# Designs tried in a protein design chat: VH-VL binders against tRNA threonylcarbamoyladenosine biosynthesis protein TsaE (tsaE). Part 14

Target 1, 162 residues: tRNA threonylcarbamoyladenosine biosynthesis protein TsaE (tsaE), of Nostoc sp. (o52749)
Amino acid sequence: MTIDQMTIDQMTKIFLADKESTLNLGILLGETLTAGSVILLEGDLGAGKTTLVQGLGKGLSITEPIVSPTFTLINEYTEGRIPLYHLDLYRLEPQEVLSLNLEIYWEGIEIIPGIVAIEWSERMPYKPSTYINVLLTYGDEGSRQAEITPFNCTISDLIATK
Below, E stands for the ipSAE of ESMFold2; O stands for the ipSAE of OpenDDE; V2 stands for 0.75 times the mean of E and O plus 0.25 times the DockQ between their complexes.

## First folded at step 7 (VH-VL; framework fv_lerdelimumab)

Design q1 (from a20 with heavy chain K104R; at its last look DockQ between E and O 0.64; V2 from the best seeds 0.63)
Fold by ESMFold2, look of step 7:
Structure q1 (fold): chain C 162 residues (1-162), chain A 123 residues (1-123), chain B 109 residues (1-109)
Amino acid sequence: as target 1 above (162 residues)
Amino acid sequence: EVQLVESGGGVVQPGRSLRLSCAASGFTFSDYAMHWVRQAPGKGLEWVAVIWYDGSEKYYADSVKGRFTISRDNSKNTLYLQMDSLRAEDTAVYYCAKVPYYGRGSYTHFDYWGQGTLVTVSS
Amino acid sequence: SSELTQDPAVSVALGQTVRITCQGDSLRKYYASWYQQKPGQAPVLVIYGKNNRPSGIPDRFSGSSSGNTASLTITGAQAEDEADYYCSSRDSSGYHLVVFGGGTKLTVL
């Protein structure tokens, strides 16, 4: 899949035959998304959220292992093309998320802009003005579906030209 | 317009306590996180502590953790630093400092500083 | 000790360009802020973020960063630029925390 085949301004559904397909979607996004992009990840346990973030890291040329930051809450990777800020809100209630002050990661004032990937984004009491929502759902025989919905933006706005 | 005025500095012996105040004016104090920064004589700047706009979060440098307590009274537009178990290495000018943006307390650059108040810890 | 490293002193001839550097792990993900301090005075913010100058700061001051290094550049140094310069950033181990470099004394010859 190439970024040219994604529908601008609309939800895009992508069939993911296996774990490698989920990884490859992440790789494409990591290779092409611009600094300042926010990806909000939804889906049940085992739906592939962390696999997609591992793909993001690979697309960014990050070689260190990427695991969900369930206990650290935030893992920050600076090895690749642009920073990757990986958050996991599983253990938090919405009021507790306020104490993280997450907006600093996408405002571009004090933190160097990168890709922000937030697992369990359902826990957020507020969201950025611009983001991509990715809902991962189960299918048959180990397959998945990704529903990719841009909010208040187009996917083309988020893709770098080199 | 914006003014920050520290007070409460002085000479104390090691092991004693001191409380610093910072009176704020010219801005809506309750909208902003506040910081303390110190500078030992002839030395560089050292960050000490931050308190969020509503007092809900507080963070400290390792050098003062467990001995210093930052607090604020938004009804009096006043920031405080309670300094307990003082040591000779706590001798410094103590500045209060303001972040430039309102909101929660994650901003870490300072557009306004007070004049500082000197704390001397000497036997 | 400081997580941000600065040279203790730098000299520049009047009207020349000088670069003051700051190195640290936190600068890979957080921009540096730069403060000027003259004797007996409180610090003054001169650069923050990528390359933002507060109102009233001359345009001869600029900032840049790459890798783990941030730089403050003064183009066409003036006598009044003689001061101590401190970088600061968020701490690499806890982003709510702040660290300062050890400072650089700039002498304008």
Scores: ipSAE 0.660, ipTM 0.849, lowest interface PAE 1.1, mean pLDDT 88
Fold by OpenDDE, look of step 7:
Structure q1 (fold): chain C 162 residues (1-162), chain A 123 residues (1-123), chain B 109 residues (1-109)
Amino acid sequence: as target 1 above (162 residues)
Amino acid sequence: EVQLVESGGGVVQPGRSLRLSCAASGFTFSDYAMHWVRQAPGKGLEWVAVIWYDGSEKYYADSVKGRFTISRDNSKNTLYLQMDSLRAEDTAVYYCAKVPYYGRGSYTHFDYWGQGTLVTVSS
Amino acid sequence: SSELTQDPAVSVALGQTVRITCQGDSLRKYYASWYQQKPGQAPVLVIYGKNNRPSGIPDRFSGSSSGNTASLTITGAQAEDEADYYCSSRDSSGYHLVVFGGGTKLTVL
């Protein structure tokens, strides 16, 4: 497979003062995103990727604890408004990621469309045609920042204020 | 035309081994994951195992794990199922099945099936 | 492994509509595939995904899903539709595993 050239839309930077802020960002995404949405998460260990996904779960009204899928690779939650598919590619090389056939999660052929959240997405050898990239970084004095970049979509289309 | 032809079935005693083969034609065999599914006489379908297109990964049903080994020879367009430590409950028609899409092979529905080969485990 | 449950037998009159239902937790996440099997023959894929029919499958066959259920509907049953029908899906206990329902014997009256 080859990586297609994708259009990079305007980036939005969000300051995250604490863990709660990261969680709230996730909640907002969980409340606004629709089935078929893909969130690609980047950031160092402890940057808050899993926290963001926990927020997604809350936004989707998932009551089951959302935990890191580092070892399980894939955690799937179906009790919410729409399904949440949480993937973690931390332990995988790009060639190994091919084995997961990730596109099944957004193709809608075998898996019911939901929100797909992929941690360590930089390990993906290919990406969907439409997705949101979220880079979580450490800032000064322990703060964090989210850099949200839509690909072949707009943030305003995906994140509408309710 | 896609064709899958199973062979190697027969009557064996418990504890013995048997190797099944599935000869594939009509498609690029090396591009597709392949599955084994079995059906006991008068019973329903039971998934057995899957192997990746390049043989890099294999997964098994709990009922056969540790006893059965799925493998393939892409140069011969052939899928195999090595069955060791056979039990009476392994008696079934064994089908090889093809997934509909090539590439990586995580699909789980089957667009083509062989006609099956009967394995009978009896003392 | 996860389980899929089906009624063991259903009947339908010629020309009438019948729905065969499959139930299981995995169906909350995954679409079901449906297979038709006639005596002495291998299974044949009739429905997969949201409502996809393979080439050669009559349009009287359709698929649907709701909650933890999936259904195969035959609208205008024909005599040749008498067969066993199996649902299948990805196993919720393992991403790469497959599970089948117990099968439903359809009798056309």
Scores: ipSAE 0.595, ipTM 0.851, lowest interface PAE 0.8, mean pLDDT 92
ESMFold2 (binder alone), look of step 7: mean pLDDT 90; pTM 0.933

Design q2 (from a20 with heavy chain Y53S; at its last look DockQ between E and O 0.23; V2 from the best seeds 0.00; counts 0 for: pae O 2.4 > 2)
Fold by ESMFold2, look of step 7:
Parts: C-alpha cells; structure tokens; sequence
Structure q2 (fold): chain C 162 residues (1-162), chain A 123 residues (1-123), chain B 109 residues (1-109)
C-alpha cells in the first residue's frame, strides 16, 4: 500500500558567492515581503543569518545598526516601511522558547504586523502556519548556499531576476 | 460568569507589609495569566505586575520591583500580591485583571476586572 | 520608560462624533487597548487590537492607529458614554510589560 502525498516542490537553491550576495538576498526580501511575514533562519555559526537580517533591514530602509539579539532575545525596529522583529534563539532550549509565547509576534492581535526574522529557528518547538524557511550552509572558498522553502506563501516573484 | 474579588486592603503605616488576594471564579483560572493594576485616588491607572498561568514568569513595573511579589495558588483559584516596604505613593485601589486567552500568546488587554480593594499608606 | 500621552479632557455634543487620542513610541509596534471607567466602577474594555470590540460594546466605538498614535472614536455619542477613557499598550522596553495613558475625561454635552 502506498500513501498518496501532496508534494510541494517550492524549494529554491541560491548560490551566494560572498557576504554581499547574502546581503542582497536580504534586501530583496525586505523590499518585497508584506506585514505578517515570518522568516525562519537555520544554519551553523557564521553561515550568514545575521547578514541576511541586516539585508532585510536595509530593504526596509532601516538605518540604525542591526545586531544579533543573542542576549536580548528580541530586537524591534520601527524605523522602516513596516516593523522588523528580530529574534535569536541560540541560547535557548525548546522548552524555554515555548515560555516566551513568540506567536504573539505573527498572530496580529496585540502586536502590529511586520516581518519576523528568527535566527536559530531549529530551537522552536512549533511553527506558524505560514513562513519562509531559509537554510544557510557553507560552500567552497567562502561561499554560501541558501535553501529557501516557502510554506503557505508564494516566493517566485521575490527571487525572480533577469 | 467570570468574577474577580479582591480583598486584604486596609490602612497601614509606611514601611509595613500587606498581602492582597484575588478570588477567581467562572473560568479555568489555571489557563490564564493574571495582572494587578492600581489607581491612586483621583489619578489614572498604573500597571503593577503580571504572573503567567503556571507561575513560571513574573514581571513588575519599575515602581514596585524588589518590593512587591505576585504569586498564585491554582488549587485555590487565588491570585496574590505581597507588598513590602510600603510607601505613601503606594496608596491606591488595587484591581486584579484577567486576559482573555492563554495559548494564543500572552495577551495584555484585560477583559475582566475586579471591583478593587483600597490600600492606604499613611503615618 | 514608554509613556502614553492623552489629552486630559474632551467634550462632545449628544449625537456627534468624538475622537480620543493616545500617543507614544510603543504604539508604532503595539496596538492600544481602550478602557472606559465610570465613577466608582472598575474599568471596562472597549477596544483592543486593530479594531476589535468585545461582546456587548456598541458598534459606535471604534479604534484606529497610525504612526505613534492610537485613536478611540465614538460616533453618535450618548449620555452614557460620559466617562474616563484610558489607553494601554505593551511597553517597548519589555513586551510583557504594560503601560497606561493618563486618561481622558469625556463630557457629553
């Protein structure tokens, strides 16, 4: 007996030659993503997660410095087109993440919708119903690769280039 | 029907302690975060503290941090506020307040309030 | 250290529209909640989130926000709307913290 499964092949692989390429991917996402968007970032230390978020901020026209909120857990920016909520779960176990009730940042009841960017999202014990997963991995000669997987959203226009 | 009833208010001298209680009924108390809010006579509302449904997280306004302790006993459906080192500026009606839902995020809007208990701190 | 600023008093003629405002930096990222308080009574939640009315609140009450400002609008004001109105929001220094505005006394003429 085989179980018919709905297979959604929306994953896109992007070669990132350098840090500037990672920044430019973030800029594209920051310029185009709508309020309520959630970006879940995965990858080892130094894979480019914070650089991508810095690109998001630049694409949103945020001029203040964007730094990893490793100790603050959450940094909130309201300078740009829409809010940017930047989270870093590196220091937390999944049970500790559960106690933060992070879903308030994307459910749109008390917090004004913006872009939610979560570094070290593999620490999350749950996922929202709509998000973009970005896995950053090392490549050769200082390069990186981004694997971008949308869940219940469209990404094709976001990464289209001539 | 949701009810919140505060008790334990009274007149105390500065530097003394007082414990407030809030008896809850008409809902599953252990599912909800609870808050204290106070109002000095003739003045506006001032948020005081929050405790999560299981007691795991507690947060305080700067004006009371280190002096007040929020707690709860879910087996008795009761919220508490232990107030130590009381000052004249702590004189207020103290309300307990309920958020509308736990498990969809910890909300900070209060759908039900008690009628309050008066604390007067004077020498 | 978020502060929510409200005008201390506002008046409206019976049947007319009034807007009560609340300003603060936290309102750029958090919606305001609005409470009505009549003399000798506990506050009552009137509006929360973007523009949500609890059950039993008349549809003449609505909320809006833009920039650092939230507004409570009462269309067709009634005598029973005379009360103090408070806004509240999460505090920008800690999202589980709460702050209230100073309150606005609404007089219905």
Amino acid sequence: as target 1 above (162 residues)
Amino acid sequence: EVQLVESGGGVVQPGRSLRLSCAASGFTFSDYAMHWVRQAPGKGLEWVAVIWSDGSEKYYADSVKGRFTISRDNSKNTLYLQMDSLRAEDTAVYYCAKVPYYGKGSYTHFDYWGQGTLVTVSS
Amino acid sequence: SSELTQDPAVSVALGQTVRITCQGDSLRKYYASWYQQKPGQAPVLVIYGKNNRPSGIPDRFSGSSSGNTASLTITGAQAEDEADYYCSSRDSSGYHLVVFGGGTKLTVL
Scores: ipSAE 0.736, ipTM 0.856, lowest interface PAE 0.8, mean pLDDT 88
Fold by OpenDDE, look of step 7:
Structure q2 (fold): chain C 162 residues (1-162), chain A 123 residues (1-123), chain B 109 residues (1-109)
Amino acid sequence: as target 1 above (162 residues)
Amino acid sequence: EVQLVESGGGVVQPGRSLRLSCAASGFTFSDYAMHWVRQAPGKGLEWVAVIWSDGSEKYYADSVKGRFTISRDNSKNTLYLQMDSLRAEDTAVYYCAKVPYYGKGSYTHFDYWGQGTLVTVSS
Amino acid sequence: SSELTQDPAVSVALGQTVRITCQGDSLRKYYASWYQQKPGQAPVLVIYGKNNRPSGIPDRFSGSSSGNTASLTITGAQAEDEADYYCSSRDSSGYHLVVFGGGTKLTVL
């Protein structure tokens, strides 16, 4: 389903003063999200997408290092509270992404349900019915900003606790 | 129809080299990671190696690391296994295997297998 | 590399139910896949994921998992089900590596 066909909830903007702030946002998400959750990550190179996923790992109590899956396409971490599936679509064209059958990661039929974090999600030709979109942008003086938009879900309580 | 046809097997002496080929058809070969799996006579299956769809990454079982090289030519729809420094314990039927979905190489179960080619390493 | 263990042989009476179990650390983290192999033939995928059955595989085949184990169940065994069965999963030592069990020979009585 395309974005235009989905219900868009209110966007929340979060100021991220430094890398630690980005990490902490990830930790919060990792602590609160449930199995089946999908996080779509957008942002320029170096915007902190991987850092946010590292935070997710910490929030899930994953102890092994979380690294960029740019070349491996997907890294799976299953030692945490729930599994973390970290995908990076940077090296794929939209038509290639279409053939990946990404839904297998959040449907829980072929793969155990967990949190799915997809970097470079703008390359996706379709979106799941429910997801959280996180756009990371550069701010002034090395700061960053996260624009969080829930689609067919709410994260109001999550944001309020940050 | 998906088809995988292995070739290149035969009898060789220890220390020699042999190159296996797997000809693929019935699917877009360049879209799928490919694997080699072997089976010694009367024994179980043993995973050998995997190569990414674009050949960018390769991984090997410890038993063949440093001796075997997996490669592919997507323009020829062919998978290869270069086997150097062959040992008696390398004697096996060698299968090429296909993963089920498009991707660089994330999948580790195999929906299609070739008929296999026998490699015998003997003095 | 990690290891998957299977009983070397099991038997089942015609029409009865049999469960083939695979055990290993990898199964705590990953789903198993199951392959059927008959003499002189290549392996055939029969179960993968939570309980996925490829096209052409009879519905009497099913898969399950618990703890560090995965199981293949044949409900209503048929004579043609006599074969070797292998479990497989990702290797615990490397995400992109694959490991096989030792195989189980199923005899249908």
Scores: ipSAE 0.159, ipTM 0.766, lowest interface PAE 2.4, mean pLDDT 91
ESMFold2 (binder alone), look of step 7: mean pLDDT 89; pTM 0.927

Design q3 (from a20 with heavy chain S30D E57R, light chain N51D; at its last look DockQ between E and O 0.66; V2 from the best seeds 0.73)
Fold by OpenDDE, look of step 8:
Structure q3 (fold): chain C 162 residues (1-162), chain A 123 residues (1-123), chain B 109 residues (1-109)
Amino acid sequence: as target 1 above (162 residues)
Amino acid sequence: EVQLVESGGGVVQPGRSLRLSCAASGFTFDDYAMHWVRQAPGKGLEWVAVIWYDGSRKYYADSVKGRFTISRDNSKNTLYLQMDSLRAEDTAVYYCAKVPYYGKGSYTHFDYWGQGTLVTVSS
Amino acid sequence: SSELTQDPAVSVALGQTVRITCQGDSLRKYYASWYQQKPGQAPVLVIYGKDNRPSGIPDRFSGSSSGNTASLTITGAQAEDEADYYCSSRDSSGYHLVVFGGGTKLTVL
């Protein structure tokens, strides 16, 4: 699979004072994003990637605990408003990622569209045509920052209409 | 035209081994994951195993894990199923099946099937 | 491994509509594929994904999904539609595993 040419939309920076702030950002995304959305998560160990996904789950009204998929590689949750597919590429080399054919999660052919959240997305040798990139970085005094960059979309384009 | 032709079936005693082959043509064989599916006489379909296009990954049903080995020779456009420690419950028509998309190994629906080869395990 | 269940037998009158349903937890996250099998023949893919028909499959065949179920609908059943129908999907416990339903024998009256 080749990387498509992508349009980079305006980056949004969000200050995250604490873990709860990170969780709340996830909740917001879980409440607003539509089926077919892909979130690529970047950040150092402990930056809050899993916490953000836990927020996504909460926003989707998933009742079961959301845990890191570092060992399982993929955790799938179907109890929410829409499915959540949580992937962690931490243990994988790019060539190994390629062999997994992760695009099946957003192609909508065999897997029912939901929200796809991929930790350590920098290990991906290819990316979807449309996605949101979230970079989590450390700040001062335990704070963090989220840099959200839409690719070939706007945040509003992915917000569910009610 | 896509063609899949299974061979190697026959009658064997329990505990013996048998190797099935599937000759593929009409498509770029080394671009596609391949599957084995079996069907006991008068019964339903049962998934057996899958192998990636390059042989890098293999997965098996629990019922055959540790006894069956899926492999392929892309230079010969041939899929194999080595069946060891055969049991009576392994009696079935064995089909090779093709996934619909090339360069991708994870698809689980099959657009083409062979006509199957019968394996009978009996004393 | 996960399980897919379907009724063992259903019947439909010529020209009428019939729905064959498959149920299982895997169907909450995976689309089903459907296969038609006639006596002495290999299975044939008739529906996959949300509602996709392979080339050569009549448009009277359609697919749908809801909750933990998937359905194959034949609108205007023909005599040649008499066959066994199997649903299939990814296994709920495995990213790369496949599971089949028990099959449904469709009789056209």
Scores: ipSAE 0.789, ipTM 0.893, lowest interface PAE 0.5, mean pLDDT 92
Fold by ESMFold2, look of step 8:
Structure q3 (fold): chain C 162 residues (1-162), chain A 123 residues (1-123), chain B 109 residues (1-109)
Amino acid sequence: as target 1 above (162 residues)
Amino acid sequence: EVQLVESGGGVVQPGRSLRLSCAASGFTFDDYAMHWVRQAPGKGLEWVAVIWYDGSRKYYADSVKGRFTISRDNSKNTLYLQMDSLRAEDTAVYYCAKVPYYGKGSYTHFDYWGQGTLVTVSS
Amino acid sequence: SSELTQDPAVSVALGQTVRITCQGDSLRKYYASWYQQKPGQAPVLVIYGKDNRPSGIPDRFSGSSSGNTASLTITGAQAEDEADYYCSSRDSSGYHLVVFGGGTKLTVL
């Protein structure tokens, strides 16, 4: 897949033939997204959310292993181009998420801005003013689909300037 | 004007207990996480504990875990620190501190501090 | 828990610029906060976040960070700036733990 299959303002569907395709989408995003970007990930278990985050890490030049923070809530990586903050809300109810004050990860007040990737984001009772939603679903014959929806932004607006 | 007033300090023998209070005024107490920070005589600042705005979450420094209990009564605008099994190394001035506006629990910088209350643990 | 390291003492001539540093791994992902403490008094927040100065703090105080190091800079130091200065940040080893540096005694000559 190439970046020209994405939309600036509306949902874009991207066909993902295999795990390598999901990883490559993540790599593209990790290479292009700017500090302060928030990616909200949705999809069933095994749909490829963690694989996409592993791609984000590779695109950021992170070499340490990236695993789902299901029990730790968040894993934070500072090795790459900009920080990666990887959250997993699977174990939490929306009321519990509300009390966490997650906005500290994208406000840029106490936490140095990076890419925030949140698995199981459907558990969130609130969302940032700007984010990218990625829904991963099973497609035909073992493939995957990514539905990428920017909210109050465009993908071009999130790409770092030189 | 934001005011935080600690009380309950004193001289106690090792192994005994004390309960500290922090009376808060000049802000909506229920909107803010509250912390205890201590300072041994002639030493630096040491973080002790935090409690979320609604009391739902509490965290402790390893040095006090299992011996100290942080609590709050939002109807009285009061923060508490129950200190059990006191040791000589717990001798310090104890400050209460609040996080800033928008700080419900995960903020970790303190915009207002009390003047502190002295706890001396000595035989 | 992670350690925040500060030099124990720094001197500056009146009217000159001084930088107080704080080093630790947590500062790669969290900004430092800076507190001023004068003898017999409670700490006062002087800088937080990237370079935010609370109301009432003189504009000669500023903050910066790079890599694992945060700095507090006082431009045109005055006699009243003589104090202990503590950096603070989140503990990278725990979710909501707070860590303080050991403090730096600033002497204004």
Scores: ipSAE 0.726, ipTM 0.863, lowest interface PAE 0.9, mean pLDDT 88
ESMFold2, look of step 7: ipSAE 0.678; ipTM 0.830
ESMFold2 (binder alone), look of step 7: mean pLDDT 90; pTM 0.931
OpenDDE, look of step 7: ipSAE 0.767; ipTM 0.890
ESMFold2 (binder alone), look of step 8: mean pLDDT 90; pTM 0.931

Design q4 (from a20 with heavy chain S106T; at its last look DockQ between E and O 0.10; V2 from the best seeds 0.00; counts 0 for: pae O 7.8 > 2, placed apart)
Fold by ESMFold2, look of step 7:
Structure q4 (fold): chain C 162 residues (1-162), chain A 123 residues (1-123), chain B 109 residues (1-109)
Amino acid sequence: as target 1 above (162 residues)
Amino acid sequence: EVQLVESGGGVVQPGRSLRLSCAASGFTFSDYAMHWVRQAPGKGLEWVAVIWYDGSEKYYADSVKGRFTISRDNSKNTLYLQMDSLRAEDTAVYYCAKVPYYGKGTYTHFDYWGQGTLVTVSS
Amino acid sequence: SSELTQDPAVSVALGQTVRITCQGDSLRKYYASWYQQKPGQAPVLVIYGKNNRPSGIPDRFSGSSSGNTASLTITGAQAEDEADYYCSSRDSSGYHLVVFGGGTKLTVL
């Protein structure tokens, strides 16, 4: 699959046959997304959110293990092409998320821009003005679907790193 | 005009306590996180502590954790630093400083500083 | 590393350009802030973020960063720029904590 096939569409559905397919989607995004990109990940437990972020890290050339930040809340990786800021809001209520001041990761004032990946973004009481929403859902026979929706941007705008 | 005025410094023996105050004016004090920063004579700046705008979160440098307590009284526009079990290494000018953004204790650059109050810990 | 390293001293001829550097692992993910301190005075913020100048700071002051290094540049140094300069950043060990460099004494010749 290619980022060009996702450009111009308001929402794109992608069939993910297996875990490797989810990983490869992440790799493509990590190779192509620009600094300042925000990815909001939604989906039930086991839908592949962390696998997608592991792909994202591989696409960024991160060799450190990328693990779920469910208990740490925030993991930061500086090894790759650009920083990766990996957040998991599973254990938080919206009021608790507000107190974290997550906007510091995408507003570009004190934190050097990178890719922000937020698992369980349904818990957020607010959204950035520009982001990519990725909803992972179960399909038949162990498959998954990714519904990718850009907000106030196009995928091409976010991959203009060439 | 933003104004921060520290007070409560002085000479004290090791093991004793002091309480510093920082009187704020010229801005809505209750909107901003506040910090303490210190500077030993002839030395560089050292961060000490932060308190959120509403007092809900407090963080400390390892060198003072367990001995110093930051607090605020928003009705009096005053920031405090309670310093217990003072050591010779705590001898410094103590500055209060504010972050430039509403409510956010996660910001770590300071747009206004007080003139400082000297604490000398000596036997 | 939670340390920020600065050269202890640098000199610049009046009207010339000088660069003051700050190095540390936290600077790979956090921008540095820069403070000017003259003898007997409180520090003054001169640069924050990528290259933001607070109101009242002359445009001869600029900031930049790359890798683990941040720089403060003064492009037409004036006598009143003679001061100590401190970099500061978030501590890499905790995102609410702050670290300062050791300071650089700038002498304008």
Scores: ipSAE 0.638, ipTM 0.839, lowest interface PAE 1.2, mean pLDDT 88
Fold by OpenDDE, look of step 7:
Order: sequence, then C-alpha cells, then structure tokens
Structure q4 (fold): chain C 162 residues (1-162), chain A 123 residues (1-123), chain B 109 residues (1-109)
Amino acid sequence: as target 1 above (162 residues)
Amino acid sequence: EVQLVESGGGVVQPGRSLRLSCAASGFTFSDYAMHWVRQAPGKGLEWVAVIWYDGSEKYYADSVKGRFTISRDNSKNTLYLQMDSLRAEDTAVYYCAKVPYYGKGTYTHFDYWGQGTLVTVSS
Amino acid sequence: SSELTQDPAVSVALGQTVRITCQGDSLRKYYASWYQQKPGQAPVLVIYGKNNRPSGIPDRFSGSSSGNTASLTITGAQAEDEADYYCSSRDSSGYHLVVFGGGTKLTVL
C-alpha cells in the first residue's frame, strides 16, 4: 500500500510491489492532476500501463470500468471530476499517429480539457510542450518500478498530497 | 473504400413506426461511434442521435428523445434507427454518418455520410 | 440545445474570396466543422478543427475561429463551389450532443 519514492535529477522512481501499488499510484495521480495534464506511458506489455490508468479513473471518481484501448485506440470518460482521455498507440506507427492530431486532446479547444493518458507514447512523432513521462519496468519477483519524469513541470506539483 | 448505405425509408402515417438501417463497409464498423442526421425537404441539417462503438452509450436530440432508438449490430456491420410515434415534422432524408477516429469518443464531425433515405410522415 | 447561426445566403464573384461565418456560444469552447452540400447529394466534410482539410478538398478552403465565431473561407472561388454550407459543433448544452447551423447558400457569380 505504501509507495517507496526516490528522486534523481527531477526524476522520481517509485517501487511498485504489486498490481495494487500500481493502481494506487494511478489513484494519486488522478486525485492530484489538473485538467490539461498529459501522461505519457511507456513500458513493456504487461508492465501495468492500463492498471495505472485504471487508478487514474478511480482517482477521478469514474465509476465506469476502464479498459485497455488497444483495439479502440481512444476511450473517453467524461463523468469523473475531470475528463479522462485514454489512448493506446500500440497498433500504430509514428506516421499513422501523426495523422490523428492527438494535440486536440490537450489543446483544450475542440475537446474539453482533461487528463490525457497515452500508452505506448514512444510511438508519438511529437510530444506536448508540458507532460509527465511514466516508464513502467519489471522488477524482481514480480515487482515493478515507475520512473516519473516531468517535462516543463515539477513532480511536486503532480503528486502533492490531497 | 468506406461506404454507408441507408435503407428503410418510405411513407407512413402519423403515430406509426419505422425502422431505418445503415449498412457499413470499407472500415472496421465496430471501432467507430455512429450518428444519424436528418434533413427536412428544403431545410437544413439536424443532428438526431449517436451511439458508441460498442453500443454502451446513446444520446439523442431533444426533438426525438423518447420516440427514437438508435442501435447497432456489429456482427452485421449495421446501424439502426427505430422511429416510433412518428410526426409530420419527422419528414426528412435520414443520413447515417461516421466519425473520423476509433473508440469511445466524443467526436462531433463526420468524415463520411450515406446517400440518405427519405422518410415521409403524412396522413 | 445550443444554437449556431449563419447568414442564409452570400454571393461571390468567380475568382474572388468569400468568408462564411458561423456564430454561437459553443464556438467559444469548441471548433467548428464545415460541410458542403450540393443539390441532391449528401454533405461533404470540407474543414474541421483548427484548419484541417480532408483529403480531396482543395486548398482554397480554409477555416478560422475568433471569439464565438467560426469561419469558412474560400480563396479564389470556383463555379463548382456553389453549394450550401453548414457549420457544426459540439452542443454547449450537452457534451455528447451535436448542433448544426442553419446553412448558407453560396452563389458564385
């Protein structure tokens, strides 16, 4: 239930003992992030990217089940505290991603600003001016680790206690 | 090539029911939300309804709420509009329209339209 | 339901520039999309988003927005551009709802 956190060069590493820990990290992010926030998620298959987004939904008080958008590409949840836009680029090449104009989700003009969570973000040909990068990796004995790197923002702003 | 073909239109009396169909091809139908838009003769476009890619959510214009039901059968690549308690003002060409991107989205522009099917409600 | 308003008709001389404007509260928050409709045909998407043009749409078509308005501009109008043009946007009264403008008939002189 506890999250072991350490910060190195503005990067925060968080030990995730189990799936529940990953979920709790998501909950914390969902409770603290504001509309317009973008989370870029990296990690191998099964690293817990979707689990983290499920936590985000829970933190936003979304009651609808949050599922992987691998096949749907984009799932939008608008009944929470703020909207959650869940994207998965697993099936797309960077050139294909370019044609999607993903910036509509964080520009706040065509779509109401919310939290944007993008799985397989390494396939993006471009990135927002401000975002947090979350790299999920496998640890020993089934554990995982989250490496959270802020870009043009601070970790303290993102994970402050509420 | 994306194709949308509406059918089921015709002449009906007020108070009657009619069911429209839209046959989709050229894309993965089950991945996209679908919409109905209608146009009265010589008038403008009017949004009617939307259904999520998996049918999990539906929304309607106030003018048809409680009378029309949007549905879909993804196994048949077909969109439906059940129209009950029809009124004279429901007379229109009914178009099915596709959104541009995958998923459970709130896209409000349509990249493809069918040719439409005419519904005439007259006594 | 929110409302989008358009002038019912506008004219443009061949080769000249014309702007069709759409006005409504929803446009303060959301982009408009624009559709061209010729007699007896289904609408065709010509502009969406900031200034996105679908494949096959000539580059003389462009979109812009300001305040509670959105505009479709045709730079160098051609005879085939004579048609009805409709704006559309997300309905401000409901996030998942769509609203259309009344349409503008464009005559090319």
Scores: ipSAE 0.016, ipTM 0.614, lowest interface PAE 7.8, mean pLDDT 89
ESMFold2 (binder alone), look of step 7: mean pLDDT 89; pTM 0.930

